# Ledger of designs, part 38: VHH binders against q9fdx1

Target 1, 300 residues: q9fdx1
Amino acid sequence: MEEDGSDWGGLAPEILINIISRLTIQELWTGPMFVQKSWLTVCRDPYLWSIFDLEPWFDSYPESTHLWSPEFEQKVDLMLRSVVDWSEGGLTKIRVRHCSDHALSYAADRCPNLQVLAIRSSPNVTDASMTKIAFRCRSLKELDISYCHEISHDTLVMIGRNCPNLRILKRNLMDWSSRHIGSVPTEYLDACPQDGDTEADAIGKHMINLEHLEIQFSRLSVKGLASICEGCPKLEYLDLFGCVHLSSRDITSNVSRLKWLKEVKKPDVYVPRSGDVAQTERYGHWRLYDERFDIQAMRI
Short names: E, the ipSAE of ESMFold2; O, the ipSAE of OpenDDE; V2, 0.75 times the mean of E and O plus 0.25 times the DockQ between their complexes.

## First folded at step 24 (VHH; framework vhh_7nfr_2)

Design DD3 (at its last look DockQ between E and O 0.05; V2 from the best seeds 0.00; counts 0 for: pae E 4.4 > 2, grease 25.8 > 24.2, placed apart)
Fold by ESMFold2, look of step 24:
Structure DD3 (fold): chain B 300 residues (1-300), chain A 125 residues (1-125)
Amino acid sequence: as target 1 above (300 residues)
Amino acid sequence: QVQLQESGGGLVQPGGSLRLSCAASGFDFDYYYMYWVRQAPGEGREWVSTISDSGGDTYYADSVKGRFTIARDNVKNTLYLLMDSLKSDDTAVYYCARESWEEFWQGTYFGMDVWGQGTQVTVSS
């Protein structure tokens, strides 16, 4: 232990770890790492880094175009890579947004005990890093690849084949009927995967132990739903919100096979005959309001 | 007292080389990731390169990959940018900057809090 002439630097490492372990990631990265060299050593102790979870910050932070910039992505990548190093293989949970293949490939090589991976809204994550995750992180229990539009069904096949403990899959897509959801770049919206039945088939063929599935705004047909229901008999939760090609009858006829099902979120989007995408309510007074109070007609 | 001071800019021909330096004082330089950022006339600031606190990891914007090299000397508290194969598009004021996680959490510009005055690099075409 180095003596640095500071009251803060004179604390026993075990006491300092206890203090630092009570901090949020934001608090930790804002102050303690910059106090003294002895604090840096403690802040990098593998004991602190079994979980790296930025979702609380993302949930509280306003959406902005800045989050989609290469500069923001690079900062997230640097943070994740640092935590991977400090964890010394002990990371079991990663929850971030806007990371890239660079950081994920690095994590895949070094975190064999990973159980939870959530990388929502990561446009520069592809099947390349996800293939490494599948082969190297075989204890994976939960995967959230929602809004990762450069990931294909190949990832689902590889994860299903190599990660038999997978219980939770979230593969939500952006609302394809709206061009401007928050601050999301239009190029990213345009890249949204289009073949929901191929992804559904991969899930049904390879994820027999799945208990929780979210595929909001997938373009799957009743054929894809049937594949999921036949291949995933343990499903307890199924989120089909925004799956415009499924009727309520399609859903009830197929989910009746699922003995453990506790909840189904059904599609509830309006698809107008003329292609008006602003209206999501299929029946009731919303249709009347939308026709009478079209915001574009009022402006003209 | 915290200060970053760039030097080494100048006028060069296309295909030429320059070495930029950034002298750091008033803080523990080896605690921080360091950055190079540039700003062309009439444009926003563009991230160029990042180097880890130890110097073991380096990152580059696609526009400069294979041509620029970031380096640091933690004994001399100096950051470097070695620029090769310069193009007219590289004409800009180049800034060094210090990592700021406070600025990052507040969503402000690049997550950086200490900036140098900048050094002009001009590549004639």
Scores: ipSAE 0.138, ipTM 0.545, lowest interface PAE 4.4, mean pLDDT 81
Fold by OpenDDE, look of step 24:
Parts: C-alpha cells; sequence; structure tokens
Structure DD3 (fold): chain B 300 residues (1-300), chain A 125 residues (1-125)
C-alpha cells in the first residue's frame, strides 16, 4: 500500500496560515505543528497568536484534581510563555486557568498591548506578578482574577491607577453555581483572607470607568457597596451573588445611584446558622472547593 | 539582537584554574536556564553544566563535578564558569548557550537556541 505521502510541504505559507488560523489551539498543538518543520514554523507565526484562549478547552474538560496539580500549573505556564514568545508582543488577550507568577511576570514584560487578562482559578498568582501587569499592561480593558486568593487590595489599587481603560472586573471569591440556592459555610467566610470593604474601596476610588463588576461571595458591607456605587457611576452590570453581609435594602438603596445599571445579581444564598451543620453536606461541589482551597496558602 | 559572548579562555597548566565569562545581550537573561557546553577536537559536544534562571539550582557533568562551578549575575547579564583543578582532558572550546523550550499538549520540548562563538581552553604541561 504505497502511502500516498501527499507532500503538503508545497503549500504556500500564506495558504497554510489561512488553514491553520481556523483551527483551535488544541488542534494546533496536537496536529499541524508536528507534520514537518515548515509547518511548525508557520504555526509560530505571530499572526496566529494575538489571542490565547484556553477557556473553551477548560469548559469542555471535566473538573479534576489534576488541574490543580503543580504539574498542570507548570504546563499552563510553559504554554503561555511559548505563546508570548510566538506573539512577538502582539498578544492582546489571555484567557487561562491555573497559571502562576512565573508565566504572568513573563507575559507582563512582553505584552504591552494586552487588553484582556482572564486568569481565574490561579492560586499561585500573587501581587508580585499582578503589580507588573498593572504597570506594563496599561491598555487592559478586561480583568478576571476570580478565585485568585493571593491577590490583595493593594494590587487592585495599582490596577485601578494604571489601567484607565478597565471596563470589566471579575473578582469572584468562590466558585458557586448560581443555579443552586445553598448555604455558604461560615468557615469559608471566616477563612477568606480578603477584606471585602477594603477591596471595594479600591474599586470605587480607582476604577471609575467600570461597566461590569463581579464580586461574588465578597464580605463587603453596605459601606463597601456604597463606595463602589459612588465611585463607579458607569456600572451596567453588578454581580453581588453570595455577598451575605448585604441586605436587600442595602442593595436597593445604593444601586439606585447607578443611572446606567441594567442588571444586579443579588446574594441569593443563606448563611447557615451555627446550629444547622447538616445542610452543608448536600452540596458536593463544596468538597471540591475545600480540597482546592489551601487555607495555608492564604496566609497573608 | 540576541547574543552570547564567551571570554576568559586560554592556556593553563594541569592543576591550574580559569574563569570563563559569558556576556548576554538582547534578551531577558534572568528568565532563562543557561548552559556550558564544550567540544574537544575530533569529539562531539559535551554538556558541562547548567544553572537555573535564578541561580538557585546548578547541575554538573560527572567529569567536572567538584572541580567546576557555574554561577550567574543577573544584574550584569553574565554567566560564569569557574574551573579548578584543570586536566588535559578539559581541553576544548567552551560554549555558553541559552535554554529554549516549547510547550505542547503532548509535552515539553527543550533545546538550546542561542550559542556563543566559544572560547578556547587548553590545558597543557
Amino acid sequence: as target 1 above (300 residues)
Amino acid sequence: QVQLQESGGGLVQPGGSLRLSCAASGFDFDYYYMYWVRQAPGEGREWVSTISDSGGDTYYADSVKGRFTIARDNVKNTLYLLMDSLKSDDTAVYYCARESWEEFWQGTYFGMDVWGQGTQVTVSS
């Protein structure tokens, strides 16, 4: 059986780029890059790497403990660094999970035109790399640092001061399905190192152009909410899901100041009273969170 | 332009010492693992030593362990190789090189993508 080795090597680079540009990142890394050296070269074309988005992959991949392993983190870091190199400074969007300071610092130094940074569920991203992002990526429009517990309010201040074009901020603190009415364990709230009001103040004082804000499961009080509503007059979307320290009255009274507000998500969760331990066992996803939540790593 | 430039080679007697330097330019030196590699006449390239980006980890070939010390100054963008107790078998052209890697879903591929011109080390009586 004469393997009709269709010599794809004869395709013009421009044609190859067009074909390759239609592939997903996963498809690129599992196929064309390994066909031949010429194809690898084409796959490294900066044109192909203005956007690095792994969210579709993560959405399709089942949640596993493997994703939270140091090995996986290292893999994500290395992939991100590769893409940063290939982009030759043209990278404008990064959407990843489980990256660390190592990759983000690298990106910060080399991606001055970054507009979107989504790094949710990155426990080893700290102020060290995010401060660099704040200073070097001043064109940032969208930031998702949900479930990144090593990022402090100080970094939020730096981001606000240096990224005037920031329109979207996602700073969710717990991965909770909005489809479920459940109880938030008091232990979680107590263990959360983030000062909700301090972060809220940072947002209200320094992020005046925000249109979209998500701060799920923040411990902010009515004072914090007031700061946000006073400081962010352009807010169109506000997600307060899981913010158990806010009453309905508190929310209504403060969000009325927002003239452009289109949607507010209310806390819609219950804090278990000290005696009702039994209800926390029903939500299997909390076990997953608990396994992921290294309280020791949150030692500020 | 990304560049590495070795210096410090020369003629030395057996038992002597040399210090090699490698000046890096055109890239963020502190982000890369660096290598020393040598090539003796008529022989292939031989790995000598590796140092991590921060300098916290060092690795040596068995042939040079205990005699050679790899170091780096990230402020000066310079890689060093301290060679003590030199032997005739250490005679070679010594090259510094930058580690490169690419990450794919299938795994990580490592290499060396930037090389210096080399510096000659001759150990003779």
Scores: ipSAE 0.187, ipTM 0.578, lowest interface PAE 1.9, mean pLDDT 84
ESMFold2 (binder alone), look of step 24: mean pLDDT 84; pTM 0.855

Design DD4 (at its last look DockQ between E and O 0.06; V2 from the best seeds 0.00; counts 0 for: pae E 11.3 > 2, grease 26.1 > 24.2, SAP .718 > .668, placed apart)
Fold by OpenDDE, look of step 24:
Structure DD4 (fold): chain B 300 residues (1-300), chain A 125 residues (1-125)
Amino acid sequence: as target 1 above (300 residues)
Amino acid sequence: QVQLQESGGGLVQPGGSLRLSCAASGFDFDYYYMYWVRQAPGEGREWVSTISDSGGDTYYADSVKGRFTIARDNVKNTLYLLMDSLKSDDTAVYYCARESWEEFWQGPLFGMDVWGQGTQVTVSS
């Protein structure tokens, strides 16, 4: 079988870039980058790396505990850092999961034009890197920090103060859709952090241009909701799913102030009437409630 | 044939130093991120360090930060690990490995497709 040695090496860089620009990120990383060095160089052209979106891949991949391993996190970090380098400052959108402060701090320092940051399910993203994002990525329009339990209300304040163009904030605390049907676990309720109102105040005071807000499973009270509704008059979408401390009356009375509101998701979960909810100051313990997170998976 | 071969391991006292080498052959060495991984007796494999293709970026496990230095010579096709202030807990077989992104996209696997045979490091008084 004569190996049809089609010497692809002779294609002009401009042609290659055109072809490569039509590929998905997955296709790019599994094919052209590994053909030859010249192709790798073309694949690293800044033109190709204005957007880095791994969400389609994550959505297509089955849930696995391995996604929460330190090894996987490292791979995501390495990939993100590479993309940041290749973009030469032109990166405007980052959508990843399971990254850490290492990669995010790196990106913060080098992506001043970042408009979209989605880092859902990044347990090792903390205030350290997110503060940098707040100060250095002032063009931010969309932020998804759902299931990032090491980000505090202080960081939200910083983001609000420094990112005036923020329109979308997703700050969900538990991924309910994939694991739980109908009933909030008692353990979650007992260990739920008490920073709900503090975060709500931060949002209401500093994020006045928000149009889309998701705060699923927040423990905010009617006071917190009032702060949001008063401070964010442009809200069109509000997701309060799992907010067990809000009554229907509380929601109706407060969201009526929002003239542009198109949709509100209400708490539609069963809450077992169990005893006194433990007050916690940090969200870090919420990792325990994510069945996908396996601390023991640290071994290769 | 694609091959990695570790060397430089041995017996050393606590506080001592070792330099590990990994000779690469059969592939474009300067094209790949390289890794050091170790396995202690009765334990799983543990990531130690990573270096970028050009050598411009280095990464370390917390357990070895400040003590170990990863380096590479792309002209000599060799990966290095300088180990200082060695501890008993550093006793392990040390492996060099080549990164592969193909495995990453197929699943949440640590994308290393080529491994050396390993070199034994023993830290004992």
Scores: ipSAE 0.038, ipTM 0.433, lowest interface PAE 3.1, mean pLDDT 83
Fold by ESMFold2, look of step 24:
Structure DD4 (fold): chain B 300 residues (1-300), chain A 125 residues (1-125)
Amino acid sequence: as target 1 above (300 residues)
Amino acid sequence: QVQLQESGGGLVQPGGSLRLSCAASGFDFDYYYMYWVRQAPGEGREWVSTISDSGGDTYYADSVKGRFTIARDNVKNTLYLLMDSLKSDDTAVYYCARESWEEFWQGPLFGMDVWGQGTQVTVSS
């Protein structure tokens, strides 16, 4: 056994906390927590675990079939539950993928000060755990439930009614980019929500303080967009990429009323003739087109 | 209040059978790998068996393979060790233990952060 090149174990706890707080969660798990007993004690300090963010890890590693396995989901759930315990109620931000209702229900019961919840691509998260989040985590300011196909509009209603401070909602459906679609299980793709207007109505009716909305590839119509624009007057950012049922006129007429709007991402999509059969079946307009779909070529 | 409590130990003749139970409480049992570990008189602790959180994967030490069966009931939050064809060298205190999440990045499948009280198994001729 050889100690590190410096005697960091002799540093005052406040100084050691400052050093450790600059490390990513990946670096914490691979280094300080097992180097010396003084570091292990500091790494379990509740103030260190106010934020649990695995997105840098997920961004640095390509999607694979293993990430969709029950075994991987259990590891993410285990990590999240452990961090919840170590935080002793102080956890305010969670950013993970591939977790389940079990970990979220556990967090909802124990983290009343949660402000950010991002759980992208979590097929085993349903309205059950999200209802608990809505009732118990009332300080929520940001929610990302993109690609969580077992979550319905009921979650949006419950979050809107119970979390008045919500400013950011991300509810992107299918990532039509070919980067990771081929590794996604077919049963997950089959669960993709098909009624964008119901979700849009829930957002418009209940999320009056929303400033940032992403609903990429939603199937909403102009009626859904109108509901959002009338019900969310504080919107500063609106991402409609892939919302193929909206015309430029639909967007212009509804969005012009948003006094604070700074950016709109338009539904400009390249629609392949037959690139992804599963997406073709979900996108009814592709079945009617024999050539490349180009928003600029459509009548506006 | 995280707890593990073993039961079912006792005295048995060689060739006999015994079932150990481990009752779990205070944590979400069905999301943890669980272990059986034993300690013979005057010896260190010896890993016996591992079961995955769902029960889909099981692992055994060579000394017990084919004779012992690990199982779990995630509805009752109970871990089991079914011991058949017992030998005198199976005499030990048997502990159940919970997987440590700290092992995720350290590579080994095994690591233990919560232990039971132990239950004595004695195989006597």
Scores: ipSAE 0.000, ipTM 0.153, lowest interface PAE 11.3, mean pLDDT 76
ESMFold2 (binder alone), look of step 24: mean pLDDT 84; pTM 0.853

Design DD5 (at its last look DockQ between E and O 0.69; V2 from the best seeds 0.00; counts 0 for: pae E 3.8 > 2, grease 24.22 > 24.2)
Fold by ESMFold2, look of step 24:
Structure DD5 (fold): chain B 300 residues (1-300), chain A 126 residues (1-126)
Amino acid sequence: as target 1 above (300 residues)
Amino acid sequence: QVQLQESGGGLVQPGGSLRLSCAASGFDFDYYYMYWVRQAPGEGREWVSTISDSGGDTYYADSVKGRFTIARDNVKNTLYLLMDSLKSDDTAVYYCARESWEEFWQGTPFYGMDVWGQGTQVTVSS
């Protein structure tokens, strides 16, 4: 008989899946899931949920302090846990911000085929959930733990030992694009790891297949850089922006032996020194936030 | 009209128990995740617990985990909060609330909930 515009759930699930598969995550969460129960069933079909990627949305909206609230984190965690369930073990890519250990532990237990995990700016993710990821998600090939200040070098060791396919690591410590917004909580900035050489050593010892490394604003010295360059011979891309303890000579001398290297991003951030080395070392990591309105001090 | 109405609050001694209820009307209750939120005198709102639309998944704030249990009855359109081992810090007005995703996607300050009850007072004192 004649099509009823509201009668989608009785006869054509493959047609509904085709329509729904073209929607963004935002469109799914604001429309079809609330039309009727048969549409909910189609929206939850495992076929739709091999990838959960919120980065396009995060890239489109301005950073604000509310993104750091428990309420926002709870919503991200709920979304991720729901997608994990609907995927029935088929989830291979997760890209979110502001999730927590609870959602990641849940995903680690249920998504053994995970290949990509990006969890930028997740203040309540620690080594606890990351250890579970390392042990249970051994197919991981890309990890982005940028701006996750409660994660330590222990995660890097565990990931390196247990995830032999890892080719991309992003471990940026300051979000330079957000430096003028002031939205990051001060207490979380204070928690930022400052032991760059220990993290660099973990990377160099355990991540031999790494092709792409970002460690913006790491405090590594030339010793840490040497460890990375010796231990990661397959590197094609190396981002050292904001690594204020490396000179151009340090970089040139150490990366010249990397046969596959296509690009190096150099520190390019000048932190003024007043002649008090102990004072600048004490505040060096966070001084850049205080100086963000004086762009002249940052010129090379 | 879309409505949520809490009941079951009252005065209880430390270590005691209460059961809160939230009656829902005017919408398809079993389509939505539901929330409990509380507000102590002079404080901001604090998320307490969340339950999935089927009731199969539950989430709790660290401050109440192990002591509170969220539940729902989709036949009666009723949300529950079973509160055990109550402490003086649990004194608050308790609200039930319905899930909303619209404000999440706007990227501005939000609670993630669009329909709220009027609240029920829970007082834990010696």
Scores: ipSAE 0.169, ipTM 0.545, lowest interface PAE 3.8, mean pLDDT 81
Fold by OpenDDE, look of step 24:
Structure DD5 (fold): chain B 300 residues (1-300), chain A 126 residues (1-126)
Amino acid sequence: as target 1 above (300 residues)
Amino acid sequence: QVQLQESGGGLVQPGGSLRLSCAASGFDFDYYYMYWVRQAPGEGREWVSTISDSGGDTYYADSVKGRFTIARDNVKNTLYLLMDSLKSDDTAVYYCARESWEEFWQGTPFYGMDVWGQGTQVTVSS
């Protein structure tokens, strides 16, 4: 029985590109890229890498402590850098998790046409790389920096000043599964960053074209909310879930200024009346909280 | 047969230098990112360094950054690790390994390496 070794090597590059374009990122990285060098070359065609989106994979993958390991981060960084190279400047959308400054700085230098940057749950993304993003990726329309605790209000200012087309900002501070109708953990309350109003002010002053804002579990006060509502008149969607320092009255009075508002998510969380929430000065405690509080611990 | 073979380990005094080599055979060496990993006695495996397929990008663990240099010769199918300013804490078996992405996509806590050498012993002692 002569094993008809179907020499797939003879496929025209155009045919191969068509086939490959139908594959998921996972399928590409586990199959065709490793068949032979000629296939790798085709897989690296810039046409295939205008968009880099790992969110579907992350959504399908169960939460694991492994995802927060340095090793995993390194792999994500390597993958992102490779994609940046292959895109030859044509990359317009990046959606990843658990990347670091190493990859983002690299991307910032080489992706001037970037319109979407979603890097939620990237604890080692700091102002260093995000400042570069602000200056070099001026076409940004969507930014998700949720659960990135090393990004400061200063970076938000830079983004606002340099990215006039920004329409969507997600700056959620705690990964709270909407399924948990419960009390905000005391540990979180104690670790909340003090920069809620400062960030809100940055948003209100510099991001005037925002249509969609998520700022879950921010410690912003009514002053911060006022700044946002006054400075962002085009807001259609505002997510204030977990913002425990805002009263219903505060929200109603301020969001009434937003003429285009379609939806507002209210804090809708129970906060135990525990005493004076110790004002923690730095985002560092939040990082620890996200890393330590495995979703498994929340399975009550 | 796909194979990696480390060499160059030995006994060295603190502050000394060593050069490790890893000879690759049985596969297209220039196709793969390569890794150095070490394992100290009684400890788990620790990532040391990574180099891209072309050698254009290098990565280092914080513990060795500024002291170690990873390099490769794709013509000779050889991976190198230059180790300077060696410390007692650098004592370990050093392994070279080939990159794999299968583990990444499966979410397994593995370094994403599918081919390993036998390792070479590095001992830093006074």
Scores: ipSAE 0.292, ipTM 0.609, lowest interface PAE 1.5, mean pLDDT 85
ESMFold2 (binder alone), look of step 24: mean pLDDT 83; pTM 0.843

